# VHH binders against p46559, part 57

Target 1, 369 residues: p46559
Amino acid sequence: MTAIEKFFTEKSPDSEQVLLKVIELGIDFLGGEWKNVDKSQVNVSRVHGGQSNHMFHVTSSTSATPYLLRIHRQPPSQVFTDTVNLAIFSERGLGPKLYGFFEGGRMEEFLPSKTFDVNDVLVPENSRKIGAIFPLYHSINVPVSKSRRCVHLMREWLNGYESLGGGDYEILPTTVNYSDHPKSVSIKDLNHEIDNFEKWSTEIFEHTLVFSHNDLASTNILELNSTKELVLIDWEFGTYNWRGFDLAMHLSETAIDYRVPFPPGIKMNGDLIDNPPNIQIFCEAYVEADKKLKNRSPSDPTAEVKALIQECQFFWPLTNLFWALSAMKHSLLKFENGVDLDVQARDRLAVYFHLKPRSQKIYEELSKK
Below, E stands for the ipSAE of ESMFold2; O stands for the ipSAE of OpenDDE; V2 stands for 0.75 times the mean of E and O plus 0.25 times the DockQ between their complexes.

## First folded at step 21 (VHH)

Design c22 (framework vhh_7xy4_2; at its last look DockQ between E and O 0.23; V2 from the best seeds 0.00; counts 0 for: pae O 5.5 > 2)
Fold by OpenDDE, look of step 21:
Structure c22 (fold): chain B 369 residues (1-369), chain A 125 residues (1-125)
Amino acid sequence: as target 1 above (369 residues)
Amino acid sequence: QLQLVESGGGLVQPGGSLRLSCAASGFTFSSYAMAWVRQPHGKGLEYIAVISGEGGYTYYSDSVKGRFTISRDNAKNTLYLQMNSLKPEDTAMYYCARSYTIEYGRGTFKQFDYKGQGTQVTVSS
């Protein structure tokens, strides 16, 4: 735990120490009316949402600009990328404004909004809206490495797993009922899986590289109270990737419920995995919005939508492999976060191997063209 | 300084009842979900009940569902656990814990960031 994390978690938000600290932050990064704010005029309230950060809404009875205080819990390596991404989006009006960042935290614009849950993202109209906003984000040029960071992360996590003493991994699904998977996988096997998908993706989808969110779970979608517009948040995994991977990531997450307060703390819906209800409407919305954004002439979108659905289906298992490898590594660290990481890893691997044949078939089909 | 102090544990016969209390201080109590966790001797921690900050939502493990009731009084900064129809298998150290909302399982974070010293509950004939 960092010093600043300890400071804000062990002290009451109403304590003099906390009040003075948030005034100091206001002065340092916002200035203006914060210079005249007294501690008696300040209110600090805990904001619920997310596991990776502590959040506080800081307000005053003055004209001083209120702000969201975020204290980081994620690894430092993610903080840099997240901060850069947020800064860029802030300037472009695609997210909350970034007021400042410091060691262990940052200050952001507070956006009165509703955070989506797994039920919200399954509403067809919401799925349409989400599909329609993706092209805008995917059109952004970000001055970061154009490398596919997701592949690098998968390898890094697998190496980490091995370094922590991990060996052959037994696949025993808990929340899904798939059986078309190997009994166990070795590190070598998993490396081979990564290599194959990298090869396939590079060969048939390299032209689709875009700046991607790569973690668009429901809780990373805000609906603004004022305009009902959607805002994507939590760009800690924001990097360039294949378009289909980013879209599939969101779609695949719609089948997973983390609102389980007891072990295993996760539930996957096999029906939603096998037959995602909103993939058509989602892809239709994407294609339409993309055409509009690029000033393309109206045309029959049927073929393009079909192709995009296929692209999403191709990347669907890879999104599960991605998080499975993460879960495998982190499970060895024996941290309990309400989700059984072994269960998550096993279930995601089961999903991966269940869907992999479809991806391979798609590759074979597209590689012949 | 953040503090959680449990009380109300003791020895009770099977079928009996106990009410545990947890006094919280050092933070805005109503801003946090709270949980009861227990640890039987020689076993790991088990989450048994969770209540949201405002008390609007409660969750129970299958092991205690229908027998235990979690509640809170935010005006008193106190968490409660009413335990009815106690069984020998309920014997454990019981802890009050400040809980986080579970949203995503990609990282390594604690479900709770603080727990009390605990109160012993023993169910025996």
Scores: ipSAE 0.019, ipTM 0.386, lowest interface PAE 5.5, mean pLDDT 89
Fold by ESMFold2, look of step 21:
Structure c22 (fold): chain B 369 residues (1-369), chain A 125 residues (1-125)
Amino acid sequence: as target 1 above (369 residues)
Amino acid sequence: QLQLVESGGGLVQPGGSLRLSCAASGFTFSSYAMAWVRQPHGKGLEYIAVISGEGGYTYYSDSVKGRFTISRDNAKNTLYLQMNSLKPEDTAMYYCARSYTIEYGRGTFKQFDYKGQGTQVTVSS
């Protein structure tokens, strides 16, 4: 834990030390509008917008610009990626404004909004709106590496897990009702799974490479109070990637409820794991929005939707493997206990192996050309 | 000077009822979601109930749903837990906890930034 993280987690947000610190930050990054603000005029409210940051909404009774303060919990490489991605989208007016950054944190615009839950996402009108947003983000040319994809972060997590003393991982017990997975997996087995999916994806989906969010759980979708427009937040996992992974991540996350009490702080909805009710509407909206953005007419629009659904189904298990590997590593780091990371890892590994045969069948079918 | 002081614990028979109170001071009580968490002997902490600052949102774990009721009195800076139909597995140290003040992403009832010293509830026959 950094000194700045310790300062903001060990002190009350309304303590004199925190109030003076946020005024200092306001002066340093937003300037003279904060110079004459007294601590009696300042409010600091703790905000939980995810598991990767400690967040605080800083306001005053003056005209000084309010801000969201993020104190990072994530590793240095993700801090760099998150900051770069925010700066890029802030410059384009597609997300919160970036007010400043410093070692261990940043200041940005707080968006008055409703945070979506899974029930909001599954409303057909919302599924349509969400599906229509992806082509816009997928069409942006982001000046970052096009060769570093989800599989590279997965390898970094698995290597980190091994370096921390991790070994063979037992998949049982799980909360999901499957038995068609191994009892345990070795690090070698998991590297083999990553390598195979990378090979399959490159052979048949390389033409689908786009800048992707890669973490579109419902809680990263904000409905703005003022306009009712949807805004995607927390681009910390943003990379170029196969678009099907990005879409499948959103669909797969509809089966997962993070709003349950700890322990375990996570619940898998078995009915949704392999059959989200919104996949048709979501994919239809994607195809329609992509067509409009690119001024093209599909020659067979129902065939395009069917192919996109198949593309999502291909990547679906990989999204579960992605989070399983993250959970395995972060469990050894004793990362925040709001979610039992071993429950998450075990369940997601079980889902991965259960759904992988479908992905293999899709690969074999498309490889026949 | 932030304080959360729990009271109302004790020994009770299975099927009985108990009401816990938590007196809050040193912060603007109505601005914070509040929670009850419990720790059975030798086990980890379990969130059992959460209530929003205005009282309009409540959440209960499956283990207590329908038996426990969380409430708050913002004029008295007091959080309550009405516990009915108590079972031996409800035996635990019960803590009052201050949750995050607003939700912006994943829910605050998975985390808290302060808890009191707790009050013991023992259900035995």
Scores: ipSAE 0.024, ipTM 0.377, lowest interface PAE 5.4, mean pLDDT 85
ESMFold2 (binder alone), look of step 21: mean pLDDT 83; pTM 0.850

Design c23 (framework vhh_7nfr_2; at its last look DockQ between E and O 0.11; V2 from the best seeds 0.00; counts 0 for: pae O 6.3 > 2, placed apart)
Fold by ESMFold2, look of step 21:
Structure c23 (fold): chain B 369 residues (1-369), chain A 125 residues (1-125)
Amino acid sequence: as target 1 above (369 residues)
Amino acid sequence: QVQLQESGGGLVQPGGSLRLSCAASGFRFSSYAMSWVRQAPGEGREWVSVISGEGGYTYYADSVKGRFTIARDNVKNTLYLLMDSLKSDDTAVYYCARSYTIEYGRGTFKQFDYWGQGTQVTVSS
């Protein structure tokens, strides 16, 4: 652990040492009224930072600019990419404003907001707003590798799982009640699944390569209290990828509630796993916003929407495999996140194998000459 | 600084009703999910219910679902537990607990950083 991570994890947010430290950071990076703030005027509240960060909301009773403090757990290379992604999208109004960077952490805007849950995403007006946002950041040239895609991280997790002593993985029991999947899968089987999807995706969808969020579950969408505008957070999985994965990730997560308060800490809605009710509205909003952004001539919007829906359906199972591999690795690390990671992995694998035949059919149809 | 004060416990007969309150101060109450947790004699702590900061998300343990209602008043900074159809198994000290994090993104609904002193509920027959 870095010295600053140790400092913020071992000391209470209420401690004099933490209060003085956050004033120091405010002075160093924001200046202004922070120079006049006394520790008795400061409040530090914990924010959920996941596996990658420790996070704190820093405020005062003065006019000093409040900020979100992020203290990194992740390795330096991933810190660099996450920070670059945030900076680029912050300058375009697509994410929180960045206030500064330092060794082991950063400071960014705290957005007074409501965090979306899965029900919020399914409201038609919200589905339209969210669908319209994707073309905005999909159109940006981000100076990172275009060759990694989601499959790079998936392989990293699978390799990590194996290195930690993982072997064949039992898929049963599940909460989703599918039976059209293997009872277990080997590491070789999972590598084959990744390789096949990469091959299929590259052959059919390489022209759809865009910079993608890759983790736009409902809880990464904030509705601002002041304007009701939507802002996307937690760009740590951002990389170039097939746009259909990015869209499918958002859509597939409507079936999943991560905020269940106690074990297993996750709930899948079986009625929504195959096709959420908002896919038509979401894809219509995407196509409409993309046309406006690119100032394209009118075309057959029904055909474009149908093609985009098919694109989402192709990538849908891959989004489940993605999180299954993460859950498998992190289960062996004994990571504490309030979700039973074996339940998540088993359910996600069951969904993957259940939906894969649709993706294979789409590949075969689109590759036919 | 952070203060959580439970009240409203007491003796009640089986089938009766009771209303617990938890007065909160020293923090932005509406930013935090709040929980009720209970501890029966000779047992460990058992989670009962949680409510999100704005009140839109609630969840109940199976043992109390349909009988208990969690609520909050963000103007009065007060958390409530409305208990109906009480059973002898509900006899416990009931604690008000604050979530470990504020609600920003996913949140932490499963870990608590501040607790009240507890209020005794006794269901006697």
Scores: ipSAE 0.596, ipTM 0.826, lowest interface PAE 1.0, mean pLDDT 88
Fold by OpenDDE, look of step 21:
Structure c23 (fold): chain B 369 residues (1-369), chain A 125 residues (1-125)
Amino acid sequence: as target 1 above (369 residues)
Amino acid sequence: QVQLQESGGGLVQPGGSLRLSCAASGFRFSSYAMSWVRQAPGEGREWVSVISGEGGYTYYADSVKGRFTIARDNVKNTLYLLMDSLKSDDTAVYYCARSYTIEYGRGTFKQFDYWGQGTQVTVSS
């Protein structure tokens, strides 16, 4: 735990120390009216949000600009990437403004909004809206490595798992009823899976590399109260990746419910995995928006939509492998985040192996063209 | 400094009742969800119950549902667990934990960042 994390978690938000600290931050990064704010005029409230950060809404009874205070729990490398991404989006008006960053945290614009849940993202109209905003983000040029970081992360997590003493991993699904998976997988087996998908993706989808969110779960989507526009947040995993991976990541998350208040804290819906209800609408919206953005002439989108659906289907299992490996490693670290990480890992691996044959078939088909 | 201290444990017969208390200090108590977690000998930690900061929401593990009641007094900064119809399988060290419930798109994550020392509950004839 960092010093600043300890400071904000061990002290009451209404403590004098916290009040003075947030005033100091206001002065340092926003200046102006914060210079005249008294501690008696300040209110600090905890905001419920992402697993990786502590969040506080800082307001005053004055004209001082309110702000969201985020205290990081992520590794420094993730913080760096996230900060750069947020800074770029801030300047481009694609997310909350970044007011400042410091060691262990940052100050952001507070956006009055509704955070989507798993039900919200299954609403067809919302799915359309989400599909339509993706091209805008995918069109951004970000001055970061163009390497496919998702592959690196998977390998890193797997190496971490091994270093922590992890061995053969038994696949016993809990919330899904798949049986077409191996009983267990070795580290070597998992490396082979990563290698195969990297190879396949490189051969048939390398031309689709775009700046990607790579973690667009429902809770990372805000609907602004004022305009009803959608804003994508939590770009901690923002990096270049295959377009289909980013889209599949979002679609695959629509099948997962984390609103389980008791162990295992997660539930996957097999019906949504096998038959995602909004994939057509989502891809149609993407294609239409992309054409507009690129000033393309109107044309029949049928073939392009079909191709994009296929692309999403290809990457669907890889998104599950990605998070399975993360869960495997972090389970050994005994992270307690309300989700049984072993259950999550096993279920995601079961989904991976269930869907993998379809991906292989797609590769075989497209590689012949 | 955040402090949690459990009390009220003891030896009871099957079918008996106990009330556990957890005294909290060092933070704004009402701003945090609080949980009870138990650990039986040789077993891992098992989540038992959680209550939201304002007490509006309560949840229970299936193993204790209908028998246990979680409550809190935000004026006294105290968390309670009323345990009725106790069974031998309820024997464990019971911990209170400050919970950070993050409703994040990836589910309701119950993070426990602070724990008490625990109180022993033994159910035996």
Scores: ipSAE 0.024, ipTM 0.346, lowest interface PAE 6.3, mean pLDDT 89
ESMFold2 (binder alone), look of step 21: mean pLDDT 83; pTM 0.847

Design c24 (framework vhh_7nfr_2; at its last look DockQ between E and O 0.05; V2 from the best seeds 0.00; counts 0 for: pae O 3.9 > 2, placed apart)
Fold by OpenDDE, look of step 21:
Structure c24 (fold): chain B 369 residues (1-369), chain A 125 residues (1-125)
Amino acid sequence: as target 1 above (369 residues)
Amino acid sequence: QVQLQESGGGLVQPGGSLRLSCAASGFTFSSYAMSWVRQAPGEGREWVSVISGEGGYTYYADSVKGRFTIARDNVKNTLYLLMDSLKSDDTAVYYCARSYTIEYGKGTFKQFDYWGQGTQVTVSS
């Protein structure tokens, strides 16, 4: 634990120490009107969100610029990457402004906005907007490793699962009704699955590597109150990846509801998994926006859209394997409040094995070309 | 500063019972969920049980469900683990851990930010 994390976790947000500290941060990184702010004029409130962060909304009754204070609970390597990403987005106006970073935390622009939910992302017009915004991010050249980190993370999580004492994993779907899966999978089996998709993806989609969000669930989409523009947040998993993986990640998340107020706290809609309603609109919007961004001449997008849909379908099961492995590892360490990680892991594995044959067919088809 | 200190470990025979305690200080005890985590020799850490700040909610790993009971006394700032029907596989160092809530798009989780030094539990005939 960093010193600053310890500081903010041991003290109340309304304590004098915290109030003085946030003033100090305001002065150091924003300056200006923060120099004249008294502790009696400051309000610090905890904000929910972020997988590995403590967040505070810092405001004053003065003209001093309010800010979001984020205290990290992430490995240093992830913090570094996340900070670089945010800095670039900040400069390009693609996210909240970064006011400053320090050891163990950062200061960000607070954006008055609505956070999307599972219903919002299923609205066709919103799906169109989301599809249209992706090319902007995918076009960014970020000075980080161009390696496909999703594969690395999957292997890391699987190794972690094993190190924590995990063994053969029984697949018992709870919220989905699939039966075309093995009864159980071994660590070796799962490694084999990772290897196969890595091979397939490398062979047929290596040319599609782009900087990716890799976790665009509904809760990571903000609609600004002022302009109604969409802003993508929480780039913790922001790394280079196959384009189709990033797009499929978002699309696959539209089939999952995490707002279930009772155990298991998650519900997957099989109908949306098998037949996503907005995939056409989403891909059309992506292709159109990408053409515009790249100053391409107008042309019939039909073939390109079809190809992109196929690409998304190929990566769809891999996104589920990705989060299944995460859930498997973290279920051994973390208490689930709201979402049962074991249920999530089992259901995602069931989805993975259900959809895998389609991906294999796509690979076979495209590898012959 | 946050401090957690476990006690109550020892040697017991299979089928026996133990009660572990964790004394907490340096924070508002009732405001935090508390967990027990164990680590067997040569094995990784295994989450055992968690209890909410006010004690209204408890959860157990499948391996200990029906045998172990987690409890807390917020007046005494103490966390407990009642272990019944102990098995050889329960042999481990048991840690008390303070939990904090993280909300993420895929749900809410309790992570651990502070740990005790642990107490040894050995189940052997």
Scores: ipSAE 0.028, ipTM 0.381, lowest interface PAE 3.9, mean pLDDT 89
Fold by ESMFold2, look of step 21:
Structure c24 (fold): chain B 369 residues (1-369), chain A 125 residues (1-125)
Amino acid sequence: as target 1 above (369 residues)
Amino acid sequence: QVQLQESGGGLVQPGGSLRLSCAASGFTFSSYAMSWVRQAPGEGREWVSVISGEGGYTYYADSVKGRFTIARDNVKNTLYLLMDSLKSDDTAVYYCARSYTIEYGKGTFKQFDYWGQGTQVTVSS
C-alpha cells in the first residue's frame, strides 16, 4: 500500500490532517482560490471507488472550486490507461475535467448530477439518448494500443485467480434459474471459452473495432442537474474493442441491480437477461446517430438495426464472462465492494453458458456469408 | 457532527400502523442513501429498506414488502418509515442509518457509517 493510500484509509475524512492535506492539494493544482480556505470551511465526503480507487468529494463554504479526489488502488498499468482515457475524453467534453495528476492519485471535476439506475436507463427517452451517445465516442481516434481488447483483461484476471490458488470453480448455487450450464468449470475450460470467443469475434467483427467504454452500466451515467445532459464517467476499462461488446455491456447491465442489500448486494433480473425491453430503441438510436455523424445515407436502416441487435446478442454472454472472471479473482483478494463476488461469479457463469449457444449460432450464420 | 434521531416508536396492536421519523443534521442529507435497519430481541440486525438520495429508488426486504413504505423529505432532512399491517414479528428496535458514501456513480447502499439511537416498536396482542 502506498503512503498516500495509507494516509487516506487510516485517517477520518474530517480529521485535521486530511482537511489540511486537501487544502494543500487544492492550492497545488487549483491555485490561489484555495490559499485562504480554512479547515473549518472544508468538507470531505467518501465516494465509492470500487476495485480501483478510494474517492472523496472535497468542498468548501467558499468560492474555491470543489473537486473529486481519486487515490489509486490499482497497479500502474491500469492507472496509466485510466488517466489517458480521462484526459482525452475530458478535453472533448465527454467526461469530467481533469484538474491534476500526481503519483498515486488525481483530482477531477465533481459533476452535480443524478446518477442513473437500472430503471432510468430503461425509460425509452433515456435509452434513446444513451444509444445516440455511443457513436460519438466510438468515432474518436484514441492514440492507445488497438491490440489490447476485453479478452486480454479477462485472461489477466483468470491468470491472477490461478496465481492466488484458485482452481475448478463450482457454478452452483445460483440465484438465476438455469440448468443448461456445467456444474463446475476448470481454468483450462475458461481459457478455451475466451479463446473461442476471441476467434469468433475476430473472424466476423474485426471491422467493428472502436474505442469502447466497456463498463457503461447505469451507475456510470450521470444526468447533469443544470442541463439534464448525460455524462459518462469511469473510463478505466476503456480500450479498443469490438463495438458490440460495448453495446452489449450496457444492455446486459440493465438486468443487474446493485442497490439490493448485502448479502448478496446484487440481483439478476431473469426477465431481462435474454431480451432487454430497450434493445430495439437503443439500437435504432445508435444507427441513426452513427449515420448522421458519418454523413452517410442508410442502405437499409431496418436491416442495419436488425444486424446491430444480432451483434449485441452475440457479445451478450461475453460481457457476463468478463465480470465473472473479475469476480472470481477479486473474491480471492477479499475486495470489499458491497457485493458477494462469488454470487456474482456463479450467476454470471450460468448466464454465460445459457446464452453461448445463441452466440455460436450467430457466428455460424455470419461466417457462412 | 452527523446526527440521526429516530422517533415515532411505541406499542401497537397487531394489524395496526405506525410512522417512524428520523431527523438528520450535520451533513448534506440529499447526497446520501438512507436505510432503516431493525434488531429484534436476541437477534442480529436485519436490514429493512433503503431509499436513494433523490428518493427515486427504493428497495424492501421480503419480510416487509407491501406493508412498509420508506420515504424522505430532503427539504426537512427527514427519513420516514410508514408501517402498515404490523405483526408481532415486526417487534424490534428500528434504526436510521446513513450510507458510507455519497451517491456519485455506484454508491455503497450496504455499508453504514452513522446510526441513530433507535426507536422501539412493540407489536403486542
Scores: ipSAE 0.572, ipTM 0.824, lowest interface PAE 1.4, mean pLDDT 89
ESMFold2 (binder alone), look of step 21: mean pLDDT 82; pTM 0.842

